# VH-VL binders against Putative bifunctional riboflavin kinase/FMN adenylyltransferase (ribF), part 1

Every score and structure here is a prediction.

Target 1, 179 residues: Putative bifunctional riboflavin kinase/FMN adenylyltransferase (ribF), of Geobacillus thermodenitrificans (a4it50)
Amino acid sequence: MKVHEANQGLTLPGSVVAIGAFDGVHQGHQAVLRQAVERSRQLGVESVAYTIDPPPRCRFQGSRMLTTLQEKLDRFAVLGLNHAVVAHFDERYAARRVDAFIRELTALNPREVIVGQDFRFGRNREGDVALLRRHFPVRIVQTVCCADGQRISSTRIRELIERGEWEQSTVLLGWPLSS
Unless a header shows other numbers, all headers, positions and changes below count from the first letter of the chain; antibody chains are not in Kabat numbers.
F stands for the ipSAE by ESMFold2-Fast; E and O both for that by ESMFold2, at different seeds; each is averaged over both directions (binder to target, target to binder). V2 = 0.75 x the mean of E and O + 0.25 x the DockQ between their complexes.
Where letters were taken out, [cut] stands.
Atom coordinates printed by the task and the answers are left out, and those that the model quotes come from them; centres of patches stay.

## First folded at step 2 (VH-VL; from x6 with heavy chain N56D)

Design x6a
Fold by ESMFold2 at other seeds, look of step 2:
Structure x6a (fold): chain C 179 residues (1-179), chain A 123 residues (1-123), chain B 107 residues (1-107)
Amino acid sequence: as target 1 above (179 residues)
Amino acid sequence: EVTLKESGPALVKPTQTLTLTCTFSGFSLSTSGVGVGWIRQPPGKALEWLANIYWDDDKYYNPSLKNRLTISKDTSKNQVVLTMTNMDPVDTATYYCAHRGYDFWSGYPFDYWGQGTMVTVSS
Amino acid sequence: DIQMTQSPSSLSASVGDRVTITCLASQGISNYLAWYQQKPGKAPKLLIYDASSLESGVPSRFSGSGSGTDYTLTISSLQPEDFATYYCQQYYSYPLTFGGGTKVEIK
């Protein structure tokens, strides 16, 4: 798997791009990422995970990250992704806008963009899925639930870890707990 | 149209627990990235952040007050509730609730505010 | 915790004046800074986010600038409705913190 910085000008002749923060690469994230790998093979193009470090909820909401960046990238590689594109929060990033994101995606020539049901960009719904669909074919992957019917989420996993429910947290995560 | 409105007692006695309710419309706490916060302003003084709660039930408190604060939500009623224990006359302030959120790219400041409710703590 | 030092604490100005208010953060905040306007008896109103982006419906005479630790709100030509108190606020990290405010008064 090749790893790229978001602003380095990567261009591909075609791709399937999965977009998300993917903190922990839990079972719900894996549904999105596996679909990107499957669709890329069907379309004869390469798969891309477009992610951000640190995840926005960790930076702006205060949540603890489930993985380091390297652990997240290793999990992408295990899932069979061809590329990872990593955006970083820094002073230059704060000026980032929906249009810049669309231009970065356009350079990847996505035949399909895959996002989870909860995906949002733009603060007034300006950059929601409908806007993304004006530029690219977009596929939405539905929320994944665990055996007890509850959604799999980084928040739920973190709560289980805090309560000492190690076995259940590992099941929802789908990987060993981070080192 | 996004609106928020604070409700609760205008007067509490020292040592009592204050309960404030924020009722909002034009957005939902079921929406990923959405949060509601509480901010207070003593008369003639600066704004002070108290607590935030988000759509996924994550909660954050001002560390200087965290043992006194509890925040909760009822998504079906579009309500957020703040409780503050052991009120003291120094806690006299206007209390605001406000909307904020984040998306894949960035976090956002408090963009919509309620009108505020004045709470006086007096014996 | 990130302390926000706002100056001046108050100023007097006339309609048409150019007004500049500064906000200093105790560490870099990567342009995660907002400016609010508050009129007497009213809730704060968001003017500027991300240090320099105008909120929808805010007149273009308001502008924000700065980076790192140093940020500025400028009103290019003060109008009667601009006499208010202005606050900066960082949203880079918890706890969220506000500046002490700058009251803009009629000269």
Scores: ipSAE 0.144, ipTM 0.699, lowest interface PAE 4.4, mean pLDDT 85
Fold by ESMFold2, look of step 2:
Structure x6a (fold): chain C 179 residues (1-179), chain A 123 residues (1-123), chain B 107 residues (1-107)
Amino acid sequence: as target 1 above (179 residues)
Amino acid sequence: EVTLKESGPALVKPTQTLTLTCTFSGFSLSTSGVGVGWIRQPPGKALEWLANIYWDDDKYYNPSLKNRLTISKDTSKNQVVLTMTNMDPVDTATYYCAHRGYDFWSGYPFDYWGQGTMVTVSS
Amino acid sequence: DIQMTQSPSSLSASVGDRVTITCLASQGISNYLAWYQQKPGKAPKLLIYDASSLESGVPSRFSGSGSGTDYTLTISSLQPEDFATYYCQQYYSYPLTFGGGTKVEIK
């Protein structure tokens, strides 16, 4: 898998692009990423995971990260992604314009853009899925629930970890426990 | 149009529990990246952050007050509730609720504020 | 906790003056710094976020600058409606903290 920094001018002749923070690469994220890999193979193009570090909820809300960036990228590679594009927040962060994001995605020539049901971008949700659909074919992947019917999310996994419920947290995360 | 409005008692006796409700419109706390916070301002003094609650029910409290504060939301009513126990005359202040948000790229400070509600703590 | 030290605590100025207000953080805050304007009896109004980004609808005579621990709000040509108290606020880490305020008065 090739790793790229956002805004480095990557262009592709075609792609399927999955967009998300993907903190933890839990089973809900895997649904999005696996569909990107499968669709890319069906369409004869390469798959791209477009992600951000740190995840927005960690930077702006205050949540603890479930994975380091390296761990997240390693998990993308295990899932079979061809490329990862990583956007970074840094000390000179400026508000990112929706139009710049659209231009960056356009350079990847996406045959499909794949996002989860809860994906949002832009101030006050100005750049939501409807905006993406004006520019690209967009596929939405349904919210994934665990066996007990609760939504699989980074928030739920973090709560389980904080309570010390390690077995349940790894089930929702969907990665083998290292030993 | 985004609006927030604080409601609750104008007078509270020392040791009592204050309950404040923030009722809002123009956004939903079910929307990813949305949060509501509470900030107070004693008369003639600086602003002090109290607590935040987010769309995913994560909560953050000012640690100097955290054993006295509880924040909760009722998404169906578009409301956020703050309770503050063991009120003291020093807690006399205008209490504001305010919106903040973030998205995939950007995070914002408190961009929309309620008009505030004055709470006086006196016997 | 990140302390925000704002100076001056008050100043007097005339319409047309250039006004600068300083906000010092006790540690680096990576430009996660807001400026608010507050008039008597009213809620604070956001002017600037991310240290230098102007909020929609805020006049261009307002500007923010700085990095690391040192931040400045500038009003290039003071107008009658700008007499107010100004606050900085960091949103880099919890607890969220405000500066002590700067009251800008008519000279």
Scores: ipSAE 0.424, ipTM 0.773, lowest interface PAE 2.6, mean pLDDT 86

## First folded at step 5 (VH-VL; from x6a with heavy chain W105F, light chain N31D)

Design b2
Fold by ESMFold2, look of step 7:
Structure b2 (fold): chain C 179 residues (1-179), chain A 123 residues (1-123), chain B 107 residues (1-107)
Amino acid sequence: as target 1 above (179 residues)
Amino acid sequence: EVTLKESGPALVKPTQTLTLTCTFSGFSLSTSGVGVGWIRQPPGKALEWLANIYWDDDKYYNPSLKNRLTISKDTSKNQVVLTMTNMDPVDTATYYCAHRGYDFFSGYPFDYWGQGTMVTVSS
Amino acid sequence: DIQMTQSPSSLSASVGDRVTITCLASQGISDYLAWYQQKPGKAPKLLIYDASSLESGVPSRFSGSGSGTDYTLTISSLQPEDFATYYCQQYYSYPLTFGGGTKVEIK
């Protein structure tokens, strides 16, 4: 798998791009990323995980990361992604956030862009996916739930870890816990 | 349009607990990326951030006040509640609630504010 | 914790003057800085976000600049309605912190 910085202008002749913070690469994330790998193979193009480091929730909201960047990238590689593009929001200016993002995605020539239900793009916009859809074909992946019907999320996993619920957090994560 | 309004007592005695309610409209705390914060301003002084709560019930507190503050929400009533224990005259201030959000890239500053409610702490 | 040091604490200027207010962060904040205007008896109003982006409805005479730790709010031609106190605020990391304020008085 090749790892790129978003600001380095990666271009591809075609791709399937999964976008997300992917903190922990938990089982819900794995479903999204596996779809990207499978679709890319069906379409004869390369798969890309477009991610951000650190996730805004960790930086601006104070949440702890479930994985280091390297651990996240290693998990992408295990799942079969061809590329990871890492955006560092510390290196971005507000004046070009939306335009720069669209430009970066356009350079990847996405045949499909895959996002989760909670994905937000743009500040106060209803239908942030609608803006993406004006530029690219977008697939929304439904939330993955555990056996008891509760959604699998990084927030839920962090909460379980904080309470010392190690077995349950490992089940939702689908990887060994990081020390 | 987006509006927020603070409500609660104007006068609180030292050692008592202050409870403030932020009632808002034009947005929902069930919407991903949405948060509400509390900020206070003593008369003639600078603004001080107190706490934030987000749509998924994550909460963040000013660490200098953390053991005194509790923030909660009732999404169905469009309300956020701040409780502050052991009030002291130094806590006399105008208390504001304000909207804040984030997206995939970034957090954003407080873009919509309530008018504020003045709380005086005196014996 | 990131301290925000704002200067000057107050100033007086005439209508039409160029006014500059500075804000120093105790560490780099990567342009996650807002400027607010607050008139007496009113809540703060967001003017500038992300250091240089103008909020909708804010007159173009307001501008923000700077990077790293050093940030500036400029009013290119002061108007009578610009009498207010101005605050900077970082939202790079918790706890969120504000500058001490700059009171702008119209001569």
Scores: ipSAE 0.280, ipTM 0.740, lowest interface PAE 3.4, mean pLDDT 86
Fold by ESMFold2 at other seeds, look of step 7:
Structure b2 (fold): chain C 179 residues (1-179), chain A 123 residues (1-123), chain B 107 residues (1-107)
Amino acid sequence: as target 1 above (179 residues)
Amino acid sequence: EVTLKESGPALVKPTQTLTLTCTFSGFSLSTSGVGVGWIRQPPGKALEWLANIYWDDDKYYNPSLKNRLTISKDTSKNQVVLTMTNMDPVDTATYYCAHRGYDFFSGYPFDYWGQGTMVTVSS
Amino acid sequence: DIQMTQSPSSLSASVGDRVTITCLASQGISDYLAWYQQKPGKAPKLLIYDASSLESGVPSRFSGSGSGTDYTLTISSLQPEDFATYYCQQYYSYPLTFGGGTKVEIK
């Protein structure tokens, strides 16, 4: 798998792009990423995981990261992604980041963009995937639930870790805990 | 249009528990990345952050007041509630609720504020 | 806890003056700094986020600069509506903390 910084101007003749923070690459994230790999093979193009480091909820909400960046990238590689594009939170990406994001995605020539239900794009909007759809074909992957009906999410996994529920957190994560 | 409005008693007695409600519109706490915080300002003094609650029910408290504060939300009513126990005259202040949030790329400080509600603690 | 120290605590200025307010953090905050304006009897209003990004609808005479621990709000040509108290605030880490404020008064 090839790893790129978002500002490096990666250009592809075609792609399927999965977008997400993917903190932990838990089983819900794996559903999104595996779909991107499957669709890329069906369409004869390469798969891309577009991610951000650190995840925005970790940066601005204060949540603990479930993985290091390298651990996350290693998990993308295990899932079969061809490329990872990493956007970093920093001052250089603050202003005009919506325009930069659209430009970066356009260069990947996406045949499909795959996001989860919680994806928000743009400030002061209702978290509207429709804005993204104005530019690209977008597929939404539905929330993944465990057997007890609770959704699989990084927030739930963090709560279980904070409570010391190691075995349950490992089940939802689908990987060994880092430490 | 995003609006927030604080409501609660204007006067409480020392040792009583203060309950303040923030009612908002133009956003939802079911939306990923959304949070609401409480900030107070004693008359003529600086702002002091009290607590935040987020869409996923994570909560953060000012550690100097941790044992006195409880924050909760009712997403269906667009409300956030702050409870502060054992009120003292030094807690006399204007109390604000405010929106902050993040999306996939960007985070924001408190970008929308309520008008504030003055709470006086006196016998 | 990250302490935010503003200076000056108060200043007097005339319309048209260039005004500079400083904010010092007790540790690096990676530009996660906001500036607010507060007029008497009103809630604070966000002016600047991420140290230097101007909030929508805020006049361009306001600007923010700095990095690390040292941050500055500048008003390039003071207007009558700019007489207010200004606060900095870090959102790098919890607890969220504000500076002590800078009151800008008419001379």
Scores: ipSAE 0.361, ipTM 0.723, lowest interface PAE 2.6, mean pLDDT 86

## First folded at step 7 (VH-VL; from b2 with heavy chain G101P)

Design e1
Fold by ESMFold2, fold request of step 12:
Structure e1 (fold): chain C 179 residues (1-179), chain A 123 residues (1-123), chain B 107 residues (1-107)
Amino acid sequence: as target 1 above (179 residues)
Amino acid sequence: EVTLKESGPALVKPTQTLTLTCTFSGFSLSTSGVGVGWIRQPPGKALEWLANIYWDDDKYYNPSLKNRLTISKDTSKNQVVLTMTNMDPVDTATYYCAHRPYDFFSGYPFDYWGQGTMVTVSS
Amino acid sequence: DIQMTQSPSSLSASVGDRVTITCLASQGISDYLAWYQQKPGKAPKLLIYDASSLESGVPSRFSGSGSGTDYTLTISSLQPEDFATYYCQQYYSYPLTFGGGTKVEIK
């Protein structure tokens, strides 16, 4: 898997791009990423994971991330992604972030852009997937739930870890807990 | 129309626990990208951020107050609750709750605020 | 923690004056800066986000500028309703922090 900085550019003749913060690369994230790998093979193009570091809500003086960036990238590689594009939050000025994102995705020539059900793009209520669809073909992967019907999320996994519920947290995560 | 309203006691004695409720309408904390925060302002002084809670139950606290604060939500009642333990006269302030949107890239500032509730801490 | 320093702490101005308020961050905040207006006894009102973007419904006489650590709110022609206290706030990183405020008073 090749790793790229978003601000250095990557140009592809075609791709399937999965977008997400992917903190922990838990089983819900894996559904998105695996679909990108599968679709890229069906379409004869390369798969790309587009991610942001740190995750938007996790930039703070103490780490609350489920994975380091390198651990996240290693998990992408295990899942079979051809490329990872990393957008670093501290390199992205507030007012220009949306245009930079669209430009970066456009260079990848995506045949499909794959996001999870909770993806938000832009500020307003209207700013969900509809804004992204003005630029690209977008596929939404439905929320993944565990056997008890609850959704799998990084927040739930962090809460289980904070409570010391290690076995359940590793089941939902699908990987060993990170150090 | 987005509205938020704070409720709780106007007077608290030192060492007591303060419980404040933010009741809101015009949005839901079950909607992705939605958060609610608490901010306080001592009389004549600057604003100080206390805590945020988001639609997915993720929570963030001001580190200077972390051991004293708990934030929770009841999505079905459109409420967010803040508790603050061991109140002291320096905690006398107007307490606000406010809406904070979030997207894939970042959080945004607080775009809708409640009217605030004044809490005085004295014996 | 990112400290936000506003200047001046207060100023006096007349209707029609141009007013400039400065906000200095203790480190770079990549334009993740907001400006709020607060009138006595009222909650703050968001004016500017992302350093220079006007919030919906805010008059065009308000503008934001700056980058890095140095940010400015400008009111091009003061109106009677603009006499208030103004706060900057960074939302680059937690903890979220506000400036000390600038009170704009009638001259």
Scores: ipSAE 0.434, ipTM 0.799, lowest interface PAE 2.9, mean pLDDT 86
Fold by ESMFold2, look of step 7:
Structure e1 (fold): chain C 179 residues (1-179), chain A 123 residues (1-123), chain B 107 residues (1-107)
Amino acid sequence: as target 1 above (179 residues)
Amino acid sequence: EVTLKESGPALVKPTQTLTLTCTFSGFSLSTSGVGVGWIRQPPGKALEWLANIYWDDDKYYNPSLKNRLTISKDTSKNQVVLTMTNMDPVDTATYYCAHRPYDFFSGYPFDYWGQGTMVTVSS
Amino acid sequence: DIQMTQSPSSLSASVGDRVTITCLASQGISDYLAWYQQKPGKAPKLLIYDASSLESGVPSRFSGSGSGTDYTLTISSLQPEDFATYYCQQYYSYPLTFGGGTKVEIK
């Protein structure tokens, strides 16, 4: 898998791009990423995971991240992604972040862009996928729920870890204990 | 139309616990990217952020007040509740709740505010 | 924590004046900066987000500028309804912090 900085302007002749923060690369994230790998093979193009580091809500809180960046990238590689594109928060000027994001994606020539159900872009919650759809074909992967009907999320997994509920946290995460 | 309204006691004695409820309409905390925060303003003084809660139950607190604050939500009632322990006369302020949208990159500023509720802590 | 220093703390101006208010952050905040207007007895109202983006329904005489640590709010031609207190706020990182405010009074 090749790793790129978002600001380096990776250009591809075609791609399938999965977008997300992917903190922990938990089973919900894996659904998105595996779809990207599968669709890229069907379409004869390369798969890309477009991610951000650190995750926006984990900034400046240290131990709130489920994985280091390197651990996240290693998990992308295990899942079979051809490329990872990493956007760094400190490099993203607030007023122009939408346009920069669209330009970066456009250079990848995506045949499909794949996002999770909870993906949001811009201030308008319900309409932010519509902005992305003006530029690219977008596929939405539904939220993955655990047995009790609660969604699998990085927030849920962090709560389980904080409570010492190791077995359940590992099940939701889908990866071995970190260390 | 987005609206928020704070409710709770107008007067609290020192050492008591303050409980404030933010009741809102025009949005839901079941909607991804939605957050609600609490901000206070002592009379004649600047604004001070207290806490935020988001649709996925993630919570953030002002570290200067962390051990005194608890924020929670009841999504079915469109309510957010702030609890603040060990009230002191210096905590006398107008308390606001406000809507904060969030996206893939970052949070935004508080775009819709309640009218505020004045809480006096008498010695 | 990021400290926001706002200048001046107060000013007096006449209708039609150009008013400039400065907000200095203790470290770079990459334009994650908002401006609010607050009238007596009312909640703050968002004017500017992302340092320079005008909130919907806000008159075009308001503008924001700056970068890094130095940000400004400009009112190009002060109107009677603009006499208020103005606050900057950074949302680059937690804890979220506000400037001390600038009271704009009728001269």
Scores: ipSAE 0.438, ipTM 0.795, lowest interface PAE 2.8, mean pLDDT 86
Fold by ESMFold2, look of step 10:
Structure e1 (fold): chain C 179 residues (1-179), chain A 123 residues (1-123), chain B 107 residues (1-107)
Amino acid sequence: as target 1 above (179 residues)
Amino acid sequence: EVTLKESGPALVKPTQTLTLTCTFSGFSLSTSGVGVGWIRQPPGKALEWLANIYWDDDKYYNPSLKNRLTISKDTSKNQVVLTMTNMDPVDTATYYCAHRPYDFFSGYPFDYWGQGTMVTVSS
Amino acid sequence: DIQMTQSPSSLSASVGDRVTITCLASQGISDYLAWYQQKPGKAPKLLIYDASSLESGVPSRFSGSGSGTDYTLTISSLQPEDFATYYCQQYYSYPLTFGGGTKVEIK
């Protein structure tokens, strides 16, 4: 798997791009990423995971993050992604983040862009997926729930770990817990 | 139209627990990317951030307040509640709640504010 | 924690003056910087986000600039309604922090 910085301007002749923060690469994230790999193979193009490091609402030295960046990238590689594009919150995207994001995705020539149900794009905009669809073909992967019907999320997994509920957290995560 | 309004006691005694409620309309905390925060301002002083809560129940607190803060939400009532324990006269301030959006890239600043509620801590 | 230092703490100016307020962050904040206006007895109002983006409904005489640790709010031609206290705020990392404020007074 090849790893790129978002500001490097990766160009591809075609792709399927999965977008998400993917903290922990939990089973809900894996649904999005596996679909990108499967669709890229069906379409004869490369798969790309477009991610951000660290998540915008939790900027600590590893606190509240389920994985380091390298652990996340290793998990992408296990899932079979061809590329990872990493955006960093400390880059100068602020004034033109929407335009920069669209330009970066356009350069990948996506045949499909795959996002989870809760993806948001742009500030205070209605129909966030509809906005993205004005530029690219977008497929939505529905929220993944565990066997008891609760949604799988990084927030829930962190709560389980804090309570010492190791078995349940490992089931939702789908990877060994980092000691 | 987005509105927020703070409610709670105007006067509390030292050591009491303060409970403030933010009631809002024009948005929902069930919507992905939506958060509400609390900020206070002592008379004649600068603004101080207290806590944020988001649609997925993720919470962040100002560490300077030594675990005195608890934030929670009731999405069906469009309310966020802040509880602050062991009140002291130095906590006398106007308390604001405010809307804070997030997207995939980052959080944004507080774009809609309540009118604020003055809380005085004295015997 | 990221400390935000505003200067000046106060200034006096006349209608029509160009006013400049500086905000220094104790480390780089990658343009995650907001400016608020607060009039006496009222809640803060967002003016500028992402260092230089003008909030909807804010007059064009307000502008933001800067990068890294050094940021500036400029009012190109001061109006009577602009006499207020101005705050910067970083939202790069928690805890979220505000500057000490700059009071803009008539004269």
Scores: ipSAE 0.325, ipTM 0.760, lowest interface PAE 3.1, mean pLDDT 85
Fold by ESMFold2 at other seeds, look of step 7:
Structure e1 (fold): chain C 179 residues (1-179), chain A 123 residues (1-123), chain B 107 residues (1-107)
Amino acid sequence: as target 1 above (179 residues)
Amino acid sequence: EVTLKESGPALVKPTQTLTLTCTFSGFSLSTSGVGVGWIRQPPGKALEWLANIYWDDDKYYNPSLKNRLTISKDTSKNQVVLTMTNMDPVDTATYYCAHRPYDFFSGYPFDYWGQGTMVTVSS
Amino acid sequence: DIQMTQSPSSLSASVGDRVTITCLASQGISDYLAWYQQKPGKAPKLLIYDASSLESGVPSRFSGSGSGTDYTLTISSLQPEDFATYYCQQYYSYPLTFGGGTKVEIK
């Protein structure tokens, strides 16, 4: 797997791009990433994981991340992604962030962009997938739930870890816990 | 139309616990990327952020007040509740709740505010 | 924590004057800065977000500029309804912090 900085520019003749913060690469994230790998093979193009470091809210509360950036990238590689593109929050100036994001994705020539159901892009109330669909073909992956009907999320996994619920947190995460 | 309204006691005694409720309409905390925060303003002084809560129950607190604050939500009632323990006369302020959206990259500023509720901590 | 320092703390101006208010962050905030207007007894109103983007319904005489640590709110021609207190706020990182405010008064 090749790793790129978003601001350095990666150009591809075609791709399938999965977008997400992917903190921990938990089983819900894996559903998105695996679909990107599967679709890229079907379409004869390369798969890309587009991510941000640190994850949006985790940067603001110290070491709340489930993985380091390198651990996240290693998990992408295990899942079979061809490329990872990393956007860094402190290099993403507020007024220009939407245009920069669209430019970076456009250079990848995505045949499909794959996001989870809870993905947000922009602050308006029309929903994040609708705005993204104005620019690219978008496929939505349904929220993955555990047996109790609650969705698998990084917030829930962090809460379980904080409570010492190790067995359940490992099940939801799908990887060994990291420090 | 987005509206927020703060409610709670106008007067509390020192050491008591303050409970404030933000009741809102025009948006839902079941919607991804939606958050509500609390901000206070002592008379004649600057604004101070207290806490935020988001649709996925993620919570953030001002570390200077962390041990005194608890924020929670009831999405079925369109309400957010702030509890602040051990009230002191210096906590006399107008308390606001406000809407704060976020996206994949970051949070946004507070774009819709309630009218505020004045809380006085008596001697 | 990111400290936000506003200057001046107050100013006196006449209707029609150009008014400039500055906000200094203790570290770079990558344009994640908002400006609010607050009139006595009222809630703050968002004017500018992302350092320079005008909120919907805000008059064009308001503008924001700056980058890095130094940010400016400008009112190109002060109107009677603009006498208020103005606050900057960073939303680059938690804790969210506000400037101390700038009270704009009639000369």
Scores: ipSAE 0.471, ipTM 0.809, lowest interface PAE 2.6, mean pLDDT 86

